# Miniprotein binders against a2bj90: the designs that were tried, part 43

Target 1, 235 residues: a2bj90
Amino acid sequence: MSRSARRKTSALNTVLRVVEVFASIQGEGPFTGTYSVFVRLAGCNLRCPFCDTRYAWSLEAGKPLGVEELVEEIARYEPSLVVITGGEPLLQRHPLNSLVEGLESLGLRVQLETNGILPAPARDEQLWRVYHVVSPKDVPVRVPGAKLHPSWVDYARATGRAWFKFLVANEQHVREVAEYVAKLGIPRSRVYIMPLTPEKLDMKELLELHSRIASLAVKWRLNFSPRLHLLVQLP

## First folded at step 19 (miniprotein)

Design OX9
Fold by ESMFold2, fold request of step 20:
Structure OX9 (fold): chain B 235 residues (1-235), chain A 83 residues (1-83)
Amino acid sequence: as target 1 above (235 residues)
Amino acid sequence: NPDDEDDAQWLLKLARIYQRAAERAARKGDYDKAIFYLDLAVELLEEALELFSNPEIRKQIEQELQTTKERIEAYKKKLEEQK
């Protein structure tokens, strides 16, 4: 088979289990404010009690979609960024690499959101070339089984394409994050702290929590991540 | 110390935010989420207790802590019943 035919056959044969595809603003982390298409993949290797997307935990929650079909759907939005999230997208690693290949062939910028339990991309993976926001769930929130794989720190150093984001409620949590990242050798420039926001806060409470966590970010010389989509009431 | 009192007042307000979030989660039957938020509220109340010296305020915080811990145990029983 020619390389062209083999590539077309590979993309057609690869299926992802997808919960939802939608356009919005990336509200968190280094790409905050970017017009984005979100692709929520089914399946998760954690059962975080604070999870707002429990409907994505089971692989059966996802609709099977061919990679080429999904690339075409995403492209119709004309996104500035494609955010691959979930559940835990790396549970579908092989077809995910095919999706990334298709998106890159169209010049689309890609960011992955991951809990970091599974290893960082290898150099021969398409995922190696995209951006990653890693959200460890073992500090300060302590979800059982949520150990960050050490390869993510090596990946961040080698590529400059990974950042680490932590949910915090107070200064004690920020102190725990600071100790954790220092122990792992993660530079502060790669670290974001973000307000631990429950559902359905009134706007004044939401703004006050943002203000308090942002002040702590300045005090501790860490980056601050808002939840901008909550502040502007977008999905 | 005005910084300590402002911080203590915020900690109490944040504990209430998480207590309300826990009540909403419990109404949906999400008792694991409810317990998570109540555990955060306990942590915040304990931190606030370190900052207040007024005995009347401290007594009220200790009573709220006890009530919150009882609620946690009640939700743990509810979670077990769902299994």
Scores: ipSAE 0.833, ipTM 0.925, lowest interface PAE 0.8, mean pLDDT 92
Fold by OpenDDE base, fold request of step 20:
Structure OX9 (fold): chain B 235 residues (1-235), chain A 83 residues (1-83)
Amino acid sequence: as target 1 above (235 residues)
Amino acid sequence: NPDDEDDAQWLLKLARIYQRAAERAARKGDYDKAIFYLDLAVELLEEALELFSNPEIRKQIEQELQTTKERIEAYKKKLEEQK
């Protein structure tokens, strides 16, 4: 490979397509309640019917941002956590590793949100060091083309830095999750169930749905993820 | 069982929440989302139907199920017309 090809590949590894950067409280999963900066990356390998961030599905919906500039922007918020989300962040795997390196160099904790279709981080990736919340889209709701990559189970076992978050509506969904994680050898301590909330729920309906799903989490001995940001009316 | 009746009432309520979400999606031309929420509503109505013994309530749920299934098929047709 010519010196010019290496410079072009290095430059491509330093730019992310970013939809939005904002500060809020992490409302979901193991880091619920954490003051976080959210980085929503553009592009997704799925077309989930229930997706609330459809505007992030196209790579072209994101603006190109340099990794260094993005690290500086994130650092100005003084976050307790950086949440990398999007459509599917791992579609931008190479520049995402560079972003993680930059953030970790500042002592910032990083959490990735992923659908788990793409392979888990390898040991030589900067992404290996961060936390991952994997949201499979094959159980209990089935999105066409969704399949959890088996390497996420191996990553979870090897590192203890992965959790699995599932959208559920009823006890049957919780049963399907319990069976699925048992079959894959995922320990219940790494599993979160979360209410499948439609848009424009009133607060009473939202609270009741949370209560019902939380009770099912206790019954099935699974962790409960709220949608805390919806309950407290944050982004 | 009083607990089963409370659970069944909740399932009906949740089904209707998803039906309203589906209707909002369909009004926007988002038939994928509409079908998704109606499929969830069907599952919840079927579960509720198993828990209710009252014939009048069962009849209402059966009618709501039928209407929901018909709406799914109508939205599937509309979705195919968009492709």
Scores: ipSAE 0.852, ipTM 0.941, lowest interface PAE 0.6, mean pLDDT 94
Fold by ESMFold2, look of step 19:
Structure OX9 (fold): chain B 235 residues (1-235), chain A 83 residues (1-83)
Amino acid sequence: as target 1 above (235 residues)
Amino acid sequence: NPDDEDDAQWLLKLARIYQRAAERAARKGDYDKAIFYLDLAVELLEEALELFSNPEIRKQIEQELQTTKERIEAYKKKLEEQK
């Protein structure tokens, strides 16, 4: 078989369950403001009460897409960043590594969003080389079963390619985050606090909450993550 | 102290934001989300109560806190019925 035929056959045999693919701005974390393509994978190992993407919880919410076809679709957007999110993307770890390989071969920058329950990438995985924003759900919001896997701290220290993002409502929550990250040995430069914003908050209230949490970030010497897409009314 | 009063007033405002969010969630039948936001509101009201000395204001906050806790118990019953 020719090289073209072998590549086509390989891509057709590797499949991801995908809820949606869309272009927008990364609104959260260290890549805030970047023109991005979002790939939302189906399935989640949590049922967070505050989740805004409940429609991605079930694996059945995703349609099967071949990895090569998905890479081609993503590339047509000409993104500055590919954000892989979900649900919990690491539930589809093996085909996800194939997607990352395809995206890297085109020189596309990749960032994964994860709740950190499943282990960090191993050195021999394609995921080892991409960026990760880890959002633990055991502090301060205390979602049952949401324990951060300790390998994420080791991965962050070894690679410098992981950051930790926490939802907070008030200073008590920020204090809890600060104690948590200090205990785990996570440096402040890798920590983001982000406003815990309910759905359909009016703009004045949204701005006030952002202002209050940003002031706390400065006070506690932590990074601040907005929810920029909410402020500018993008998906 | 003006800074303490501003902080206390913000805590009350934020508690009410979460109470409204809980009502919206409950109208959709999302009682787990509603309880989550009301638990946050209780925390914020308790913090605000510690910052106010005026007895009339404290009585208002205590009544709001009681009403919120009653609403939590009502939503817990509805959540169990969904099981």
Scores: ipSAE 0.837, ipTM 0.927, lowest interface PAE 0.7, mean pLDDT 92
Fold by OpenDDE base, fold request of step 20:
Structure OX9 (fold): chain B 235 residues (1-235), chain A 83 residues (1-83)
Amino acid sequence: as target 1 above (235 residues)
Amino acid sequence: NPDDEDDAQWLLKLARIYQRAAERAARKGDYDKAIFYLDLAVELLEEALELFSNPEIRKQIEQELQTTKERIEAYKKKLEEQK
C-alpha cells in the first residue's frame, strides 16, 4: 500500500464539515445549565419538517475544518462541556472519533446529540466513552425514514451514558413515549420529555407550555427537559 | 370537571399557537413545516373536542377543525407544486 494511500485515508479521518462553533448554556437534557461549546456538524439523514437548523442539512453547508484546529478552537473557550450536534453528527463518524480523542486528551467532557438512526458506538470507538443524548424521530412525532437503531438501547444499558429525549405537545404524546420506552426496556430515569416549541413563540406562551409539559412529566414519572436557552434568550 | 375545562382551554390555546406557526411557515413557502404544525393543531383540537360538553363550544371547535383540515389539503397541493 503506497505512502500516498495511507496519507489520503489519514486525511479523511482528520477533517470535519462544520457549520458553526459557539459558546452558550446547554438548554436541554441531563446537562441543562452547563456552560458549553456547541459544534454544529453539517449533513443530516433526516428532513424533519420542524427542524430549526435546516441550513445544516447539506454536507456542503459545512466548512472543512481539521480536527486539531477544531480542538484548539474549542479549548480557547474553556468549556465545562463540548456539545457535538448538527444535522446528524454520526454521518461524520470517523473524523468525529478523532475529535473526541483530541478533546478527551485535554480533559474536556463531551456530549453528542444524535437522532439515533445510525448505530450506537462500538467499544473500540472513542465515541463509546462520551455522553449521548438520543432524540428519536419515530415517536411521538413520526418523521419519514426515522427508526431508532436497537443498539442505542444496548449502549444505554451497558454504559449508563445515554439518555433519550422526546418532543411532546400533549398528554397523548407523553403516553406514546411512556409505552415506547417500556416496550424497548429503556428505564424512565433515562427518558426526557421536552416541549415541542414553534419558532418565535411569545415568552408567556413559552413559559405556559413549559409548565404544562413539566406537569405531565411529573404525572408520568419522566424527566423534563426545558428549552432553557429559549427561556433565557441565549443561542 | 373544572380541571378538564382548564385542560381543554389550554389545548385550544396550544392549537392556535401551532396554527400561527403554520401560517408563518406557509408565508415563507415552507409548506412541510406548515402541514406539520397544522397536523398537531388537529390532534389538539380533537382532544379538546372530547373534553368540552358545551354544544356551542363544540360547534366552534368542529368548525376550526374543518378549516384546519382544508388548509392542510391546500398546503399539500402547494407542496406538490414545488416539486
Scores: ipSAE 0.853, ipTM 0.941, lowest interface PAE 0.6, mean pLDDT 94
Fold by OpenDDE base, fold request of step 20:
Structure OX9 (fold): chain B 235 residues (1-235), chain A 83 residues (1-83)
Amino acid sequence: as target 1 above (235 residues)
Amino acid sequence: NPDDEDDAQWLLKLARIYQRAAERAARKGDYDKAIFYLDLAVELLEEALELFSNPEIRKQIEQELQTTKERIEAYKKKLEEQK
């Protein structure tokens, strides 16, 4: 490869398309309650009808930010966790590995949110070392084109750094999740069910829905993910 | 069973939550979201119908199911008109 081709590939690996950066509490999954900086990356490979972040679906909705500049911006918040989310963060896999390297060099913990369609990290990627919450969209919500990549099951077994979070509305959805994870050989200890909430739910109805789904989690011996940020009115 | 009746009442309430969400989406021209929430409402109403034995309640749920299915078909047509 010519020096020009290496410089172009290095430049492509150092810029992310970022929609927003903000500090809040992680409201979902195994890190619920953690003071976190959220990095929302642009671009998604799905078009979920229930998506609350549709503004992040296009890569053009993000601003180009250098990895070094973004690491410095994140570090100023003194976060207990860096949450990388978006549409689908793994669409920007190369510069995302560079971001993870920069954040880990500062001793910052990183958690990725992904839909699990793209392959899990390989052992030579910086992404191999971080935490992953995989949110499949094939079960029970059956989003067209959603399919969990099998390498996420292997990654979860090899590292213990992956969890699987499913949106559910009722007991039938919880049953479908239980059957799906059993078939894939995902340990129940790595599975979270989360309420499928519509936008602008009142607080009483939101709390009742959380209570009903949490009771189903106990009955089915699965972990429960709240939407804590909605309950405490944080972003 | 009193537990089955409480569960059935909750399913009806949740179906109506999703119906309201669908109506909000449809008013914004977001028929994909509207259809998705109405499909969930249908599933919940069908489950509730299996739990209710009272003929009057069953008749009300059946009517709500039919109306919801008709709305789905109306929103599918509107979604096709947007393409």
Scores: ipSAE 0.848, ipTM 0.939, lowest interface PAE 0.6, mean pLDDT 94

Design OX9
Fold by ESMFold2, fold request of step 20:
Structure OX9 (fold): chain B 235 residues (1-235), chain A 83 residues (1-83)
Amino acid sequence: as target 1 above (235 residues)
Amino acid sequence: NPDDEDDAQWLLKLARIYQRAAERAARKGDYDKAIFYLDLAVELLEEALELFSNPEIRKQIEQELQTTKERIEAYKKKLEEQK
């Protein structure tokens, strides 16, 4: 293998397929309100009918970017949090671990968003040290092919760095979530319910839906996640 | 019971929110998304029907439920045609 070919092969080991990078606020889950840079990775192992980001489903939607270049771009925003999302970012697990290493070397906090089908990080992965918001799609919305890998519950217990977030529309959905997390032994303190919010909702309806789901969260003693970015009209 | 009437009215409002979302999705050719939202609307309409006692209101909800179920079947056919 020529020196040029070996360098190209080595560079591919540190390449991510990236759909978009942008600054906004984290609008969901335990880090709601944090000034963040979002890195949307291409590829997904689900085809959720409600997905707001269908443009990220195909791996081909991503531009190949070197990890070093991506770290520099992210750092220029001076984020308080780096949110890695997608598609399903764990489909690009190896270069993702390299990205996490680079970001942590600069003291940047990292949060991953995942549907939880692929296993939780191992202790020797850079991903072990970051925060994770896991959104299982097998309850209540029951997306075909969705199943939470059991290692996420073990990871959450061992590290305290994972939370579980569920889309709900009504009390029956909340009941299903409560039964699901109880069966898996996920403590209520790690569980968020979030309004199942379609695109292009007017602000009055958006607030009413938030209010109704927040009231259910209180009733069922679960955490509530807004979709704050929608309320304040940010991406 | 004013709480039941408020809950019932909200369920109808939410069902209509999802019906509009389904129409928007269908116009873009996203029939899987449209069906998903209409299924939610059916669920909500069925819950609302259990809470209303007024026969004229119940009749209107039953008609809305029937037309929504017909739309689901139409969109399922369109989704199969995309395959």
Scores: ipSAE 0.809, ipTM 0.910, lowest interface PAE 0.8, mean pLDDT 92

## First folded at step 20 (miniprotein)

Design QB1
Fold by OpenDDE base, look of step 21:
Structure QB1 (fold): chain B 235 residues (1-235), chain A 84 residues (1-84)
Amino acid sequence: as target 1 above (235 residues)
Amino acid sequence: SEEIRKRAEEAIREAQELLKEVIERAKKTGDEDLQWLAKLAEIYLRAAARAFQRGDYDKAEFYLDLALEIIEEAKEMLEELKRK
């Protein structure tokens, strides 16, 4: 390989398309309440009708950022957690592995948010070491083209570093989630249900919806994920 | 198309009428869970209407379908409460 080809391949593995970087509280899943830096990556393989981050769907919506520069930017916030989110972060798997390596070298904890359509990390990927919150879109909300890749169940079993977060509206949705995870052999201790909230919901209605879904979580012996950032009016 | 827009508008109107009937019946029962389902359907139907007004038909359809599912659940609960 020519020096030019090695420079081009190295550059492709060291640049991410990033929509935004910001500090906030993790509002969802097992790390709820954690002071976090969010890295929202550009590009998604889904078009969920209820997506709050549609501006991240196109790869062109992101700016190219070097991995080293991004690690330095993240480190300045002194985060308790780095949350990699976006559209679908695993569309940028190669430079994302390099980002994780950089962040882990600084002793930073990393959590990935993924829709679970793409394969789980392999043992030789830096992504194998981090935490994953998988948000399937096939159950109960049935987004076209959504299907959980089976390797996520294997990854969860092998590592204990994966959780599954499902959007639900009512008890029927919670039932469908319970049946789905039982069929796949996902332990209930790794399952979160989260209220399906429309944009600009009234705070009273938002609180009532959280209460109703939390009660269903207890009834069905599942974990509850709030939308804490919406409740406390943070990003 | 203008035809898709009209069909979506009609479907939202029909859902609003169904919801109105459920709300009126729910108020008569005094059942808190039924009143919640009626409120939940209202929340999603309002989301559908807002999406429709913005020309976001995929979002409008999604929240309309969800509102209709909740309306149907509320109707089933109403029929169960009449049998008790």
Scores: ipSAE 0.845, ipTM 0.933, lowest interface PAE 0.6, mean pLDDT 93
Fold by ESMFold2, look of step 21:
Structure QB1 (fold): chain B 235 residues (1-235), chain A 84 residues (1-84)
Amino acid sequence: as target 1 above (235 residues)
Amino acid sequence: SEEIRKRAEEAIREAQELLKEVIERAKKTGDEDLQWLAKLAEIYLRAAARAFQRGDYDKAEFYLDLALEIIEEAKEMLEELKRK
């Protein structure tokens, strides 16, 4: 097959189920504070009790959107970072690789958010070259079925493009995270702890929880992730 | 089932009564870390109660279990302070 035929076939078969596209700041992890466009993909392989985005659990929550059309929509925002999130974006792996190809052809920086159950990118995937924030849900919050795929640790070591972020409530949780990452061989420089924030906290409670978890991060020599978008009241 | 719902409702009420006692005892100690644990338990127990009232029993159970773990942590700290 010719190169033009391959390009035509890819474009005709590249559809993502998208819940929402919006501009905001990245409020969590290593890119905190960056002007970002968020692309929330439909579908999730977990049903976390604390999930903030339950409206993205079902594939039917997403509208089908062509990858080229989506790239154009994203580009109009002139983002500094494109954050692909969901649900679990890797459930739509094939068209997701096409989206990443389109975004990178425009020089746009891409970060994926994943629960890490599905395998890390292979070297021949477009996803290989993007940044990943992996949020395992088996420790300390113990979501059933949430086992981190071991390839993520190998991927992080090989590429330097993955970080691991954990929701914690207290020091016992931080201790469990420390034991977990040590067992898996994840260096603490790649680990973020983030406050577990239920809905309807007032600002004083939200700030106090941030302060307490940040102090634990310093004590345990781990990176701290805020939930900055909550503090500044952005989506 | 109705029996499971009733058990969850009773468990939340029992936790609320335990927490009330822990808050009062923590306040008397003046210990800032203990008072924070009591407040943290209250935060998650409030989340459990809200989730229960909305019929989100998985969220309610998650936050209730977390609140109870923190209540137990606070009770252990109260006992340590008494031993001094």
Scores: ipSAE 0.848, ipTM 0.926, lowest interface PAE 0.6, mean pLDDT 92

Design QB12
Fold by OpenDDE base, look of step 21:
Structure QB12 (fold): chain B 235 residues (1-235), chain A 84 residues (1-84)
Amino acid sequence: as target 1 above (235 residues)
Amino acid sequence: SEEIRKEAEESIREAQELLKEVIERAKKTGDEDLQWLAKLAEIYLRAAARAFQKGDYDKAEFYLDLALEIIEEAKEMLEELKRK
């Protein structure tokens, strides 16, 4: 391989398409309340009708950033957690593994947000070492083209570093989630239900919806994920 | 198309009429869970209408279908409350 081909392959593994980098509180899932730097990656393999980050769907919406520069930018925030999100972060799997390696070398904890369509990390990937919140879109909301890859169940069982977060509106949705996770052999302790919130919801209505879904979580013996950032008006 | 837009507008109007009937019936029962379902349907139907106004028909359809599902749940609950 020519020096030019090695530079091109090296450059492809060291550049991410990034929409935004910001500090906030993790509002969702097992790390709720954690001071976090969010890295929103560009590109998604879904078109969820309820998506609040549609601006991240195109790869072209992201700027190319070097992994080293991005690690330095993240480190300046002194985060308790680095949250890698976006459209679908695993569309950029190769440079994402390099990013994780850089962040872990600084002793930073990393959590990935994924829709679970793409395969879970393999044992030889840097992504194997991090935490994952998988957000299936096949149940109950049935987004076209959404299907949980079975390797995520195996990854969760092997590592204990995966959780599954489901959007729900009512008790029927919670029932469907309970049946789905039972069928897949996902432990209930790894399952979160989260309110399906439309954009610009009134704060009173938002609080009532949180209360109703939290009560269903207790009734069905599932974990509850708030949308804490919406409740406290953070990004 | 203009046809898809009209059909979506009609479907939202029909859902608004169904919801109005459920809200009126829910107020008569005084059942808090039924009143919540009526409110939840209203939340999603408003989201559908906002999406429609923006020309986001996929989002409009999604929230319309969700509102209709909640309306049917509220109707089932109304029929259960009448049998008690």
Scores: ipSAE 0.848, ipTM 0.935, lowest interface PAE 0.6, mean pLDDT 93
Fold by ESMFold2, look of step 21:
Structure QB12 (fold): chain B 235 residues (1-235), chain A 84 residues (1-84)
Amino acid sequence: as target 1 above (235 residues)
Amino acid sequence: SEEIRKEAEESIREAQELLKEVIERAKKTGDEDLQWLAKLAEIYLRAAARAFQKGDYDKAEFYLDLALEIIEEAKEMLEELKRK
């Protein structure tokens, strides 16, 4: 795209609807423990019954923020990782690519969290170059409307920049995940299982559930994801 | 609707009664994995009851169904242990 055309497109899509921006620790997946700035984008194409962030479901829940202003705000935190989450961030795909461009121009590492219904990034998108944690919602829990777009598996193979994370309650769920990823050709090294933790668990229950799911991860030769922010009581 | 709400409330109470039986039977076996299944069902059934009281019926149904599946798993394990 020419410089003039790129400038026009950026101006038209320089605004994101943002629910919140905050610093914390990435508590889940391959970057667990990393000092991060979270950018929660508004809008979601699912209504998961177990969702922890229902306040981000509506696109109207977000406030409009200019991408350039947002990049500057994020940079002031001096994050080790920028986590773009939501809702479903890919519903705002076009301005999201502008945000990623700005963050990467400053050398900031970016991770996107997605339910994988919308297609993986194309080679000409800025999102192509960032890390992705894909959380399909069609296994082991079958959320209505959820279906992993097959391009995410192709993207993971081509780039090595995607991992797949599944909420599980018990061994039957882990078996279902194992069958699902084998059918799709997703190698175990890219698969995380994570405990399905309802609200209001006390610390003993939370630890027991983590311990049981971690043991299953070892047994099934899958990666384990904690929900570390719950264990250390951070947002 | 009110009919759906009443059906959900009755289903939760029925699951709570089934769970009491499973917990008692699991304790008698001394099997730690079976006792964990019973506790796991209790965790999700409690989540279902909490969601129901808040009027979140989709969440309540989700956790109730999960709890019932785990109760059935525990019952199958109890029968398997009995045959040994």
Scores: ipSAE 0.838, ipTM 0.925, lowest interface PAE 0.7, mean pLDDT 91

Design QB4
Fold by OpenDDE base, look of step 21:
Structure QB4 (fold): chain B 235 residues (1-235), chain A 84 residues (1-84)
Amino acid sequence: as target 1 above (235 residues)
Amino acid sequence: SEEIRKRAEEAIREAQELLKELIERAKKTGDEDLQWLAKLAEIYLRAAARAFQKGDYDKAEFYLDLALEIIEEAKEMLEELKRK
């Protein structure tokens, strides 16, 4: 390979398309309440009708940022957690592994948010070492083209660093989640249910919906994920 | 198409009528869980209507279907309450 080809391949592995970087509280899943820097990556392999981050669906919505520059930007916030989210972060898998390596070298904890359609990390990837919250879209909400890749179940079992977060509206949805995770052999201790909230919900209605879904979580012996950022009016 | 828009508008109107009847029936029972389901259906139907007004038909359909599912659950609960 010519020096020019090596420079082009190195440059492709060191640039991410980033929509936004911001500090907030992790509002969802096992790290709820954690002071976090969010890195929202551009591009998604789904078109969920209920998506609140539609502006991230196109790769062109993101700016190209170098991994080293992004690591320095993140580090300035002194985060307790780095949350990599977006559309689907694993669409940028190669430079994402480089980002994780950089962040881990600084002793930063990393959590990935993924829809679970793409394969789980392999043992030789830097992504193997981080935490993953997988949000399947095939159950109960049945988004077209959504299917959980089976390797996420294997990854969860092998590492203990994966959780599964499901959007639910009612008890029937919670039942479907319980049946689905039982069938896949996912331990209930790794399952979160989260209320399916429309945009611009009234705070009273938002609180009542959280209460109802939390009660169902207790009844069904599942973990509850709030949408804490919506409750406390943070990004 | 204009036809898709009209069908979606009609479907939202029909769901609004079903919801109105459900809310009236739920109030008569005094059952808090049934009243919640009626409120939940209202929340999603309002989301459908807002999406429709913005021309987001995929989002409108999604929340309409969800509202209809909740309305059906509430009807089943209402029939169970009548048998007790």
Scores: ipSAE 0.848, ipTM 0.935, lowest interface PAE 0.5, mean pLDDT 93
Fold by ESMFold2, look of step 21:
Structure QB4 (fold): chain B 235 residues (1-235), chain A 84 residues (1-84)
Amino acid sequence: as target 1 above (235 residues)
Amino acid sequence: SEEIRKRAEEAIREAQELLKELIERAKKTGDEDLQWLAKLAEIYLRAAARAFQKGDYDKAEFYLDLALEIIEEAKEMLEELKRK
């Protein structure tokens, strides 16, 4: 095989630690409502108190899957969007770039969810061309160890492929987000605020919280993200 | 960790007492925003209590702190309403 063919074969044999693969609706951010396949990668560099996916924190929670097999599994769902999430997917950066290469070769649209601690993609990475929803955990929720890497702001400006999403409970939180993004030079058009929803809220409480946060988004001229999957009771 | 459990349990009980008073006073004012703050504090305090019962003390502390911040905001609004 030529060097080019060997490189393609090598990328297809790279291994990822995967917690789960499932179809659902993207419920958050700029692609809300899109029929999606979610790929949850194992491992996280944070221990957020409000995390609902703690089962993905340990890298050992994932099962090893080859990139070629994973691409085939994802393709069978015929998704409109592939959402790579976790844990923190960038902890498995090298095999993740191989997965993205395989998915893009099939014309599949890819979105990454990240807490933004690890650096944004370089121009020579396959991840450079995918969409990114960055959820910093240092404001307003202030998770210990959280720190947005400054390269994400540069990446967003250079590519237009990154958005920033913040969990908020009230107007004081929204004010903190507004100050934070202004200081970092993140334009409002790239910022989403999303309701901080504890487990086991009833539907009335979910709707009330959504309504109040959406009103704040309008008041502060920020984008609003629902948690649509909770409202329609999908995973 | 036992000391953390003791402090969290006591703090939750104290917050529950504050919230009960706040809810009654908010209803008497008829102020929709104040009543929302009381309800919001209840939502997060309930999440804190649930997490505490499951032994998830980091989650309990997170939601308790948030509930207490909202209770304090509501108390400030109540004082403003008394003056005006």
Scores: ipSAE 0.842, ipTM 0.922, lowest interface PAE 0.6, mean pLDDT 92

